# VHH binders against 5'-methylthioadenosine/S-adenosylhomocysteine nucleosidase (mtnN), part 11

Target 1, 252 residues: 5'-methylthioadenosine/S-adenosylhomocysteine nucleosidase (mtnN), of Buchnera aphidicola subsp. Baizongia pistaciae (q89aq7)
Amino acid sequence: MKKEIKKNYRIGIIAALQQEVQILFNKLKNYKINKISNITFYIGNIHNIHVVLAKSGVGKVFSGITCALLLQKYKVKFIINIGSAGSLNKNLKPGSIIIPTNVCYHDVNLTAFGYSIGQIKNCPKTFLSNTLMLKLTEKYLFENKIKYQKKLMISGDIFIDTCEKKSLLKKRFPKAIAVDMEAAAIAHVCYQFNIPILIIKSISDSSDINAADNFKYFINLASKNSSLVTINVLQTLFKNTKNILFDNNNRC
Below, E stands for the ipSAE of ESMFold2; O stands for the ipSAE of OpenDDE; V2 stands for 0.75 times the mean of E and O plus 0.25 times the DockQ between their complexes.

## First folded at step 4 (VHH)

Design g13 (from e05 with S31D T97R H98G T100D Y102T S105E R107Y Q108Y; framework vhh_enristomig)
Fold by ESMFold2-Fast, scan of step 4:
Structure g13 (fold): chain B 252 residues (1-252), chain A 122 residues (1-122)
Amino acid sequence: as target 1 above (252 residues)
Amino acid sequence: EVQLLESGGGEVQPGGSLRLSCAASGFTFSDYWISWYRQAPGKQREWVSTITSGGSTNYAESVKGRFTISRDNAKNTLYLQMSSLRAEDTAVYYCARGYDLTSGEYYYFDYWGQGTLVTVKP
């Protein structure tokens, strides 16, 4: 068998908060820091893999701009969105890992024009995570006996902090297991650029009246857990870059 | 509740053709990469072909050009069209949820079918 030489591609990793990027930043070797319009990019190596780690800031607009810059300026081959999320299921405890199969907006409503709740015009009802990236990550989690859930996550420019808000989201999106403020915007940008995405989140809060206190207490645990999963799957994902791109381009 | 059920095996003469099917249930079939494996008498199990969720295909060198893997997501069914069959293709053929893109370095399988026997004899 002829051994295939793998190119040294850049992988983009994006998170909203300093706590969420800190562990990965501490693992970067030969790094430099570049700041563009209040978005911080850390460029370096993890396990001899070229990584661009981006701290986007909170919300859809910051995350969308950051993702577009990763794709256009740094020319990363795929995106990993990491960080924290709020639980829409009481069985998901702080620190639990989720690797969403798909994501959509919860604060978009074009139903007056015949679209599904959460759907943007000219987009699918949900944005899909790359199947191969999901399976490789799931293999790692299973082999290391790390409990995780896959399913729908929803995103919007609002922190869900009351039982009323949570109940409304569960009624509108009965399949959703978690909520955040960035993932759908990042997935939307990846969809427009035809770039594979993987989302690795850990639960920081219950999305109810205790959400702000939970978040403050558990953000470091969530950041640690999502970062450790990312570090441990990065080499496997990198070695499969060509196959991930092939899978993504032939998804339809 | 995840289940994979192979069918379509049988006896065929060298140079003949056969179509195998794998009926899947208990999961969202369209979201998964599905593979065919085979095990010949007295030999180790070997990978035959993989089809991705998007329909992209890969084949073992020994079957390339002779076998075609395909899927019908509406029917939750995987197929393997076998042509130009040889004596060395005699094996039990297994459907597996997963993939092997690196011939054993990066693979993932979580469920296997019970297999269907293909016998190529004159």
Scores: ipSAE 0.000, ipTM 0.119, lowest interface PAE 18.7, mean pLDDT 85

Design g14 (from e05 with T52Y R107D Q108E; framework vhh_enristomig)
Fold by ESMFold2-Fast, scan of step 4:
Structure g14 (fold): chain B 252 residues (1-252), chain A 122 residues (1-122)
Amino acid sequence: as target 1 above (252 residues)
Amino acid sequence: EVQLLESGGGEVQPGGSLRLSCAASGFTFSSYWISWYRQAPGKQREWVSTIYSGGSTNYAESVKGRFTISRDNAKNTLYLQMSSLRAEDTAVYYCATHYTLYSGSYDEFDYWGQGTLVTVKP
């Protein structure tokens, strides 16, 4: 049993920084640009699929507002969060691809009330990526011999740039392989609206004393790698929109 | 009020040609992407072609080389020139404008015309 596609569906793609949207923007055909405050929306076509590409700005609040606008104003059917992340795992070098299975906050603590570290009240312990979108992306990566990891990523309004901060996060979240500042907030919004989400990140830094230098040198590589994966899976995801929506609704 | 009105449908023999028109009003036509869709009897709507505000075009594989989409921004009119028509091209053809710009209530839903019937008969 599958849902029928009766209209042209739009796909939302969100990233924090200009470097992270630039390659997708360069592939966007017949686009329009709308700005709301410090959030930029690029509306156009990739592979003749209607896309709303958004540059949110850094951090949880910018990304949350941007995601909500994509869902409510632009009526996108699912979200792809792309961009860069810092590594919490020695096997992840700059340029490595990650497609997180789940995300949670690292700067939320309601443990005094019996919640897990990172868990918001009335939310799950972690926010899940859509299973079918993950499988389709993983198939592409495997068939093209692109190395990737699919584990937990954590998000917070802190750039992790010291050995002390990194050690603390590894102790609190031993299953986390990467850290960023937006993904959990975007996934949280998608959870609230029951919208499928896929996260495609590439490593820009080591989340330690060298993180700022690494970010400066590798942000363009990370942006390129996450964008190329996104471009190459976009048509497959679009063709499977009915199945993605059906799979997502079966979780409710 | 946004309106899309198709015309030019009719009966034609296999291998024949037909030109469809879509007259648009109630919005800034030159700023929007406009598409042709079709729906054959008992089947789902399928996309046929899109023309973008800048004039670039895209086509479904089944119609490439046979159909040509064009627009006249001065007349607020979209066209579909159909050639080498086949029995499987028999359908109601719809003009549609899709959400391409953020707007409040406008374009919250796709705007569709009422359709024009094309019948390819021997």
Scores: ipSAE 0.000, ipTM 0.113, lowest interface PAE 20.1, mean pLDDT 83

Design g15 (from e05 with W33Y T100D Y102S S105E R107Y Q108D; framework vhh_enristomig; at its last look DockQ between E and O 0.91; V2 from the best seeds 0.00; counts 0 for: unsure alone 63.8 < 65)
Fold by ESMFold2, look of step 7:
Structure g15 (fold): chain B 252 residues (1-252), chain A 122 residues (1-122)
Amino acid sequence: as target 1 above (252 residues)
Amino acid sequence: EVQLLESGGGEVQPGGSLRLSCAASGFTFSSYYISWYRQAPGKQREWVSTITSGGSTNYAESVKGRFTISRDNAKNTLYLQMSSLRAEDTAVYYCATHYDLSSGEYYDFDYWGQGTLVTVKP
């Protein structure tokens, strides 16, 4: 007897902006659109996997609300955060692929109470991406000879657009290679609900004085790259669903 | 193997002009966005200009109106026409290509060459 996990398993996919969700939306089959407040949910299938795709809005609060709704209203069992990020590393040009192993906030400082920079009370120092889904993603990238980076990414409600801000973040978080405004908040919600997360980003800017212009110009390229990786991860997941997702959700 | 070879640098007086070239090989040049970057001594490398595969252009505010990026897809060559040069334009200039997963081929673009030096005299 075998169980088809694909028929009863929903994956939530979150990005902040329409450009970041549009390619995945164009791949949805048999879909419905639902709005809750100004958050848009697209419910359908990609590669026969049940998907709830959400456009959250920018920043920690919008992303956190959206993630909680995906978990509680739509009963999503796995979260993928996609979209764009700013680079903190000289070799990460617009278009480069980032698959963070872990994320944390850059705008949280409770060190006066003995926590690490970026750490919130009762939380780990960083929130971890799901290791088996990272390996699945790396398999796709390796088989296609696609270059990527897999280190720390940091998040906060600040668009980083000066050398001074960038330098401060590199000093405080020397292992961080990229920065965004959503991933740590989404990972934080997933941590609280014991839901696995995968984060797939592409660089849109270098977090410097030109960051806003580069973002406007490269957001479509970054969105395309993050979406294409995600689509292929879903295809690979469809082939191998039985043993990956269930093992990461068990605490036995 | 991907190769990007910058040339055309030199010394100029303030207000002068130079034309930089970037010869590309080892990939489908016409399918990719290509950029100029520069690095002044003691400074971080900064973006200067980008041209898309379709020919759309964008410029850093510091060079807008003075620099023109262009490409010749038949010759696999990227250009930067610089005019009204200032002392702050002194830098090593590099060309670079951006990953695009929809292009159909996957290349290694993690490469910074020697660049070409532009010196604008005080």
Scores: ipSAE 0.642, ipTM 0.848, lowest interface PAE 1.6, mean pLDDT 89
Fold by ESMFold2-Fast, scan of step 4:
Structure g15 (fold): chain B 252 residues (1-252), chain A 122 residues (1-122)
Amino acid sequence: as target 1 above (252 residues)
Amino acid sequence: EVQLLESGGGEVQPGGSLRLSCAASGFTFSSYYISWYRQAPGKQREWVSTITSGGSTNYAESVKGRFTISRDNAKNTLYLQMSSLRAEDTAVYYCATHYDLSSGEYYDFDYWGQGTLVTVKP
């Protein structure tokens, strides 16, 4: 089974919305489409890497189920979460690239039992992105003079669309630069299964009173930018497969 | 190098009008989403308006119906027509581009020039 996974390695890519998967879907070669419980999986190749691209739907439960299916049914060895995020930093304009170093929940509160805000029981305070993949992504962005930020992102089942909600999040998570509705759940599943994760997001909105209009207006730009970074990272992964995809120390 | 040069600010009375301009160079202007932002004294920069490469416009709730964004691709210039100005519109106004990685042009679009000052005095 481990030998089969090594020879037929797959990378899982998860996004919530059709706009967020469309560019990557257009780059898939020899693809097939499979639908499970209203989750769409696009299975094919990008740069001769076997990819399972999944449109999960919005929110923690859809993304968690999708990630678990990628790991258990499709036997992917690596997860990339892509798409859009709302800005918690006024300097992050729509279209800006973020590659979060870590993620946590903003709508989990077990502080009554002594946990940190955002921390779920039996989990770390934040879920970490894979260090090697972050470095490879950062190298690509730096060499191409693409500006990016790599800090904390937070996730929850709430679209942040008021100054009140944004201010509360900034007060509770002063290190957070962006917010979404899926990334922490995907990272949590990856943590449970000991699977590496990379998160590549582009800003679609300012997480305030203008957020819904910004989102509709900028979603295609954000989707384009996160997808193009992902395509180039996949090419870099193909060149470095011995370090990431063929290193079986954790699978043997 | 991306260069964005804002002009057209000044002092105006409440209810007055101003037309701001932003002259752009160093990138393919026609292909980009381009925005106006403003920064009032003691506050962070806030988004005001955006126009897409295709000419579609969007506005912050605070300026909707009073401000009009437009572009002249032949002149590489962005405009903001401001009407019914209020004291709360007093700010330095900046233009800014948004990353579009499909362009193949990799510039730092976090450039913020000196801006153009708009002062609405009673």
Scores: ipSAE 0.587, ipTM 0.811, lowest interface PAE 1.7, mean pLDDT 87
Fold by OpenDDE, look of step 5:
Structure g15 (fold): chain B 252 residues (1-252), chain A 122 residues (1-122)
Amino acid sequence: as target 1 above (252 residues)
Amino acid sequence: EVQLLESGGGEVQPGGSLRLSCAASGFTFSSYYISWYRQAPGKQREWVSTITSGGSTNYAESVKGRFTISRDNAKNTLYLQMSSLRAEDTAVYYCATHYDLSSGEYYDFDYWGQGTLVTVKP
């Protein structure tokens, strides 16, 4: 089922860390700040687009709560998850851009009951990104000669900082190109409330023994790249379109 | 044309020192984060060190206190001064740039130079 989205609808933008939201925050005009249970919401406009920017904190629960609040309290009609991710692909180095087609949990296992690895009960095997927004994002990236990958991303409440952990994930999810701690939870909430989602991430680390050090060093670069793509995609989207139809039925 | 060319590799005894260079061309060198990587025989490529456009540096734990990364923007050259070398430092060393959208140059360097071999042995 397709849902019409008007230009004046609010868009929720969610990231875990201050560094990841800072660039967008700096672009906000006429903003208000609201804090709910250690979650900070920034309500304002970016280039005449109504935006609620949220710093969720790290992990599934924080990101899930934050997303639910964006949807129910602030009545956002579209979610963009931005920020950093660890690489599961040798071709992705710090600063690289990814726009996942779908996302699932790597720390969920109900296989004993006949479900696929990473699949939650009564949910699809993976949660889908919005097709229309992916296409628009790809168009922007292509026109600007920006390289990117679009494949499966996986999420869990585990920071991947060893070769052993990385190898296990690659074995279980051979198609996955990146790993984070928030995206699947956000997508799951979006699925539950029938709201479309777009994920724009940049690589911060290689998910190996050097992951922690790399993360600390490259988080600013990753945040910058993810944010710049997001800002430009939003500008492109709203510059040429009065109304956009999103497919909210990601339940197939 | 973008080019990265590593040099300075060779054989050295344990405890010895060596200085590597990476000559860059075809892009605005001063605007980019640039890193050293290394690949030992039979192992995966690993990160060694990075220097930002602003001159901030970071190192892998295995090389901290022994290696020093630096850059000369006027010469478009990256350096790696290695000291107190160990057998486990034996590898092919590569330089690589990182993607930065704020640079205005929207290319992702998938260019790996040929690398330079460092061998630490008695």
Scores: ipSAE 0.497, ipTM 0.788, lowest interface PAE 1.2, mean pLDDT 91
ESMFold2, look of step 5: ipSAE 0.634; ipTM 0.849
ESMFold2 (binder alone), look of step 5: mean pLDDT 79; pTM 0.790
ESMFold2 (binder alone), look of step 7: mean pLDDT 78; pTM 0.783
OpenDDE, look of step 7: ipSAE 0.487; ipTM 0.783

Design g16 (framework vhh_enristomig)
Fold by ESMFold2-Fast, scan of step 4:
Structure g16 (fold): chain B 252 residues (1-252), chain A 123 residues (1-123)
Amino acid sequence: as target 1 above (252 residues)
Amino acid sequence: EVQLLESGGGEVQPGGSLRLSCAASGFTFSSYWISWYRQAPGKQREWVSTITTGGSTNYAESVKGRFTISRDNAKNTLYLQMSSLRAEDTAVYYCAAYGYDLTSGEYYYFDYWGQGTLVTVKP
């Protein structure tokens, strides 16, 4: 309904590590910090937009809990997942931007029951990013001549740090360009609650033998790049909140 | 035209020291994070060290405490001081500025690599 009296839309932004939230935290005005079971929430304003920025911790369970709390306790209208990812594509360098169209698990296997690899029972084969949020972000990137890729990302509770692990993922998910440990779980929660999601990641490592060393240094570059893209699209996404919600509700 | 030109490579004995230099031209050197990479025969290229615009440094675990990266913005030159060299440090060393960096809200891709300088550690 079009009852427009004091609507205070909050936007949820989630990342795993302090480095990944730090730049956005530095931009928060009138903020407060709330900690729930080792999950940190930073509540404040960016561009006069109400934001709940969450540091989830690493992995599927931490990110799933964090996302559910953003939706149920903080009542955010949509989720932006930011931070770093490992590259599965030789053309993706540290700092490269990706805005995945869809995401799935790489460590889920129910093929014994006729599901596709990565698919959970009663879920789609992949979880989709919101079409309008993605289109608005792509428009920003294109107009500013920022190079990006817009394809599949995969997630699991494993840091991919060997050529063997990387090769296996590329064989099982030939369309995947990047890998992380949280995005699919966040998208899964958003799917269950019918909440729009956008994923903005930047490459921190090559998902091979050098991955840990690459990650330690390039995490700051990846965090900077994903955060700055997020800051620059936030106002456009906020202005389109009603259209995003309408678009998402008609995804079926 | 952007160029990175490495020099200072050569043959050294185990435990020895060597200083690499990278002369940069064609871009605003002081505005970029600059890195050293190396590639040993039959291995993939690996990151060695990076220095930021503000002078902060980081190192791969294999070289931490033995190598020191530094920059001279007035001379547009990057250095890598290598000490306590080991046989496994034998590689072609590359000066690089690559990835994406954001300045003043602007986004640009950079991908500048030197041609490399060979370091051979042998008795």
Scores: ipSAE 0.011, ipTM 0.319, lowest interface PAE 9.4, mean pLDDT 86

Design g17 (framework vhh_enristomig)
Fold by ESMFold2-Fast, scan of step 4:
Structure g17 (fold): chain B 252 residues (1-252), chain A 125 residues (1-125)
Amino acid sequence: as target 1 above (252 residues)
Amino acid sequence: EVQLLESGGGEVQPGGSLRLSCAASGFTFSDYAISWYRQAPGKQREWVSTISSGGSTNYAESVKGRFTISRDNAKNTLYLQMSSLRAEDTAVYYCAKSYGYDLTSGEYYYYMDVWGQGTLVTVKP
């Protein structure tokens, strides 16, 4: 008697750009494509794991809407945010892997009301990645000798492309190693719905005067690297899904 | 000593063609992606084209269909064939060694840290 393949859970994977979803899409079997309000969803299987891959578009609003649709329409049980990020750390070069422990906004300021910089009302100071998903991903990276960093990443609706903007972010968020335009919004939606999140990014640019040129050149490399890590950790994440749902990381 | 040396620039009329070369020395040329950048008077440096170690090419929208990047690993040389040149192509053209992390090769690469001295291209009527 053959044991049934347990497909009780769907994994949602979100990226902003076509380049960032393309490699995962190429691995997707028995897929269907659905478009909702200029957001593209690819529904199928990667390594016999049921996946809903979404191309959100750039920025907080597109990524937030996409995440909510994954949770409510497609009933996914956890979210992986993948793609590219700009570096705020001298040791992070194009192609480097980051798996942020937490994320917050860099373009939110309610300090006039006593909140921390980056903190929105009724939310924590930072949104936490699921500790079990992080630990499993880190184990994979370490065992395969893939260099990575895990620390704070920050998000906002601005592409950081000057030394002045970069210096200001480093001053306001001294623990931040990278910046993007989607991750904090996706994590915020996951926080509101009590859904675990993992973030896997690869560096595309230096967040300074060369950032736009670096991005154009390295977006395909960053997309490839984040996608390959994601493909290789999916089976481990699927096997441990039940434990992830019962993570004791409290969200008030 | 790592060096990149550009050549082939000069004056040309609109609609003309030029071929730029970049001679590389002091490193294993075939292991790296190499890029062309340009800087026009009073403007910041902009990316023009890149060729990977495996031969894959990318181009800025402004030059697609007009410029062709190629490499000769046996000669440690990068080329940029420019056609249908316009006044806005007037710039100093730079060759740059590019870095990135490639999971397929298992090697760590880093951002551009070696730039050539540049070669001037002037498109005059």
Scores: ipSAE 0.006, ipTM 0.258, lowest interface PAE 9.6, mean pLDDT 84

Design g18 (framework vhh_7nfr_2)
Fold by ESMFold2-Fast, scan of step 4:
Structure g18 (fold): chain B 252 residues (1-252), chain A 126 residues (1-126)
Amino acid sequence: as target 1 above (252 residues)
Amino acid sequence: QVQLQESGGGLVQPGGSLRLSCAASGFTFSDYAMSWVRQAPGEGREWVSSISGSGGSTYYADSVKGRFTIARDNVKNTLYLLMDSLKSDDTAVYYCAKSYGYDLTSGEYYYYMDVWGQGTQVTVSS
């Protein structure tokens, strides 16, 4: 039946690294593994909800291809981007949860043509997370006494590992609290196909000279924290699928 | 002055046991989470285990879970790592670190390492 088909929506979940997908993979039931062009898809159930978990690889191109495949091949109805991020905010320590309200590129510059820094032609200045998905996630975090921040995150094909690079990003994007290499590309694909997106990241590093060492220490913590939030909000998001799709379609 | 001093390392046979200690001074030990981090020859640093300031919460890397136990004595300002069933892959310099980081399971901070000790060498070989 049509109602039963809609109730069994597939949710796409994207992360870049094996550490970032491993906990969710371990929770998958009745799963199968599909590998397409070196992108790994884990298809199964979490809390009896159909999910397609994808390990994209690092960077904008891998994440964009992966998102497009989730939307076109697996027909997922919304996307959750999870994993790790570097901190641009002194109050964000390793393991801190962020649920960005919006994302943009930090390595796109069309200012010579009158665009804002980070803005690509024919796109908004920033890509927005779905409002209802954010509210539902925030409610879960608040009720469970989990500390979080929400604001701008920025993405680019650069690992931010010096004080100079960090200072430049903070100057160009004063509202940004965190940086990664995938989220803006995933959000861009979702924008283009009018698919709602939620981003759940946990801090793995300080985006400065200690960033590579911090990342190695904290990738497992960041992966655990983003995965646990995702697992616990999935049921709430799934139950609100109709409202999420309605909210997305009626956004200005 | 904040100081961390590790001890208890040495040469041990596979399957053996060691107890590492870290003597802390210059700060209120019970106010801070503490961690053990290791670095194997030619490798990067790997987080091993963390313990909350109160000792109420402990966390382990998957590679050591079930074999290692982290503990602390807040009266003696000492952190411990009890290592059982040692494997060749456990060969590393072990560092004590004053740390924080947010963990969802406990709601506490453990993992950011802002002060490091000098390290103690553990070698597992026959």
Scores: ipSAE 0.006, ipTM 0.315, lowest interface PAE 9.8, mean pLDDT 85

Design g19 (framework vhh_5c3l_4)
Fold by ESMFold2-Fast, scan of step 4:
Structure g19 (fold): chain B 252 residues (1-252), chain A 126 residues (1-126)
Amino acid sequence: as target 1 above (252 residues)
Amino acid sequence: QVQLQESGGGLVQPGGSLRLSCAASGFTFSDYAMSWVRQAPGKGLEVVSDISGSGGSTTYADSVKGRFTISRDNAKNTLYLQMNSLKPEDTAVYYCAKSYGYDLTSGEYYYYMDVRGPGTQVTVSS
């Protein structure tokens, strides 16, 4: 007799690039592909869990639209944002895992109106990852002896590829350990709809003069590592879906 | 300044044993995977063995499996290679290298940093 994990909830997983989504797509069973305005949705199951995997494209607008569609069209219960990030911390090398506690924009400035750098009007200074999703992921990483960091990540519509750009970000956001182009927009959408979010990234580059070459060399490594963590925590997160929804306090 | 200094090489007869050491400085040793790489006369670099930062995972080239053992002492910032049942084909300069990038899906190190040490010569002949 076939036993199935509860399949009444859909989980949204979002990544920007084909390399970042490919490993999860290869694990997807009974899938359907929908394309909406050049955004690709893969709808199927992993470990008998209903998943909507989305390839958003690069940057804040593509990722924001994709996240909103996951929430409104596909009615997913929570979002996992995966993929690659650039390092702002000397101890984070290519392949390193980060599970950010919070994320904010690095290219938003409403300080003329009294807001903190990176803060959007009517939003918190940073968007929080769901506490329970984070704890469950951390437990998996610790038990499997996988090194990770959990601190601030920052996002913007700029690929950080010079020492000058990196230094400026480190001065403006001294607590930030990593940078990408999507995570803050996805977290912002999740905040607006009161949906839990978990971010699982792996480092692809050093955010300096070598960043583009590092990215080419390490994008597949970062994609594999973030995908492996995601696959291995997915059942635990799904099993805890009701507790995650109850513990979702990113608006409190 | 990252520095790696190999020692323990020498002349040994076929079937003999040697233990190589690498003293590391200028970085947090336990945070990095380490590798032994060798270069035989007139050949390119061959990765012989690697070890994770914790010492919990090791890999070996097919040419040395069952004969060589990699280990590390993180308290002493030292990497070791125990070489048993040495063959003439093992004749090479042996270097220790700091590794970058670990592939969690395959358990393999994706990228090796440039060799930092001067190397130690191992010669297997009668």
Scores: ipSAE 0.011, ipTM 0.219, lowest interface PAE 9.6, mean pLDDT 85

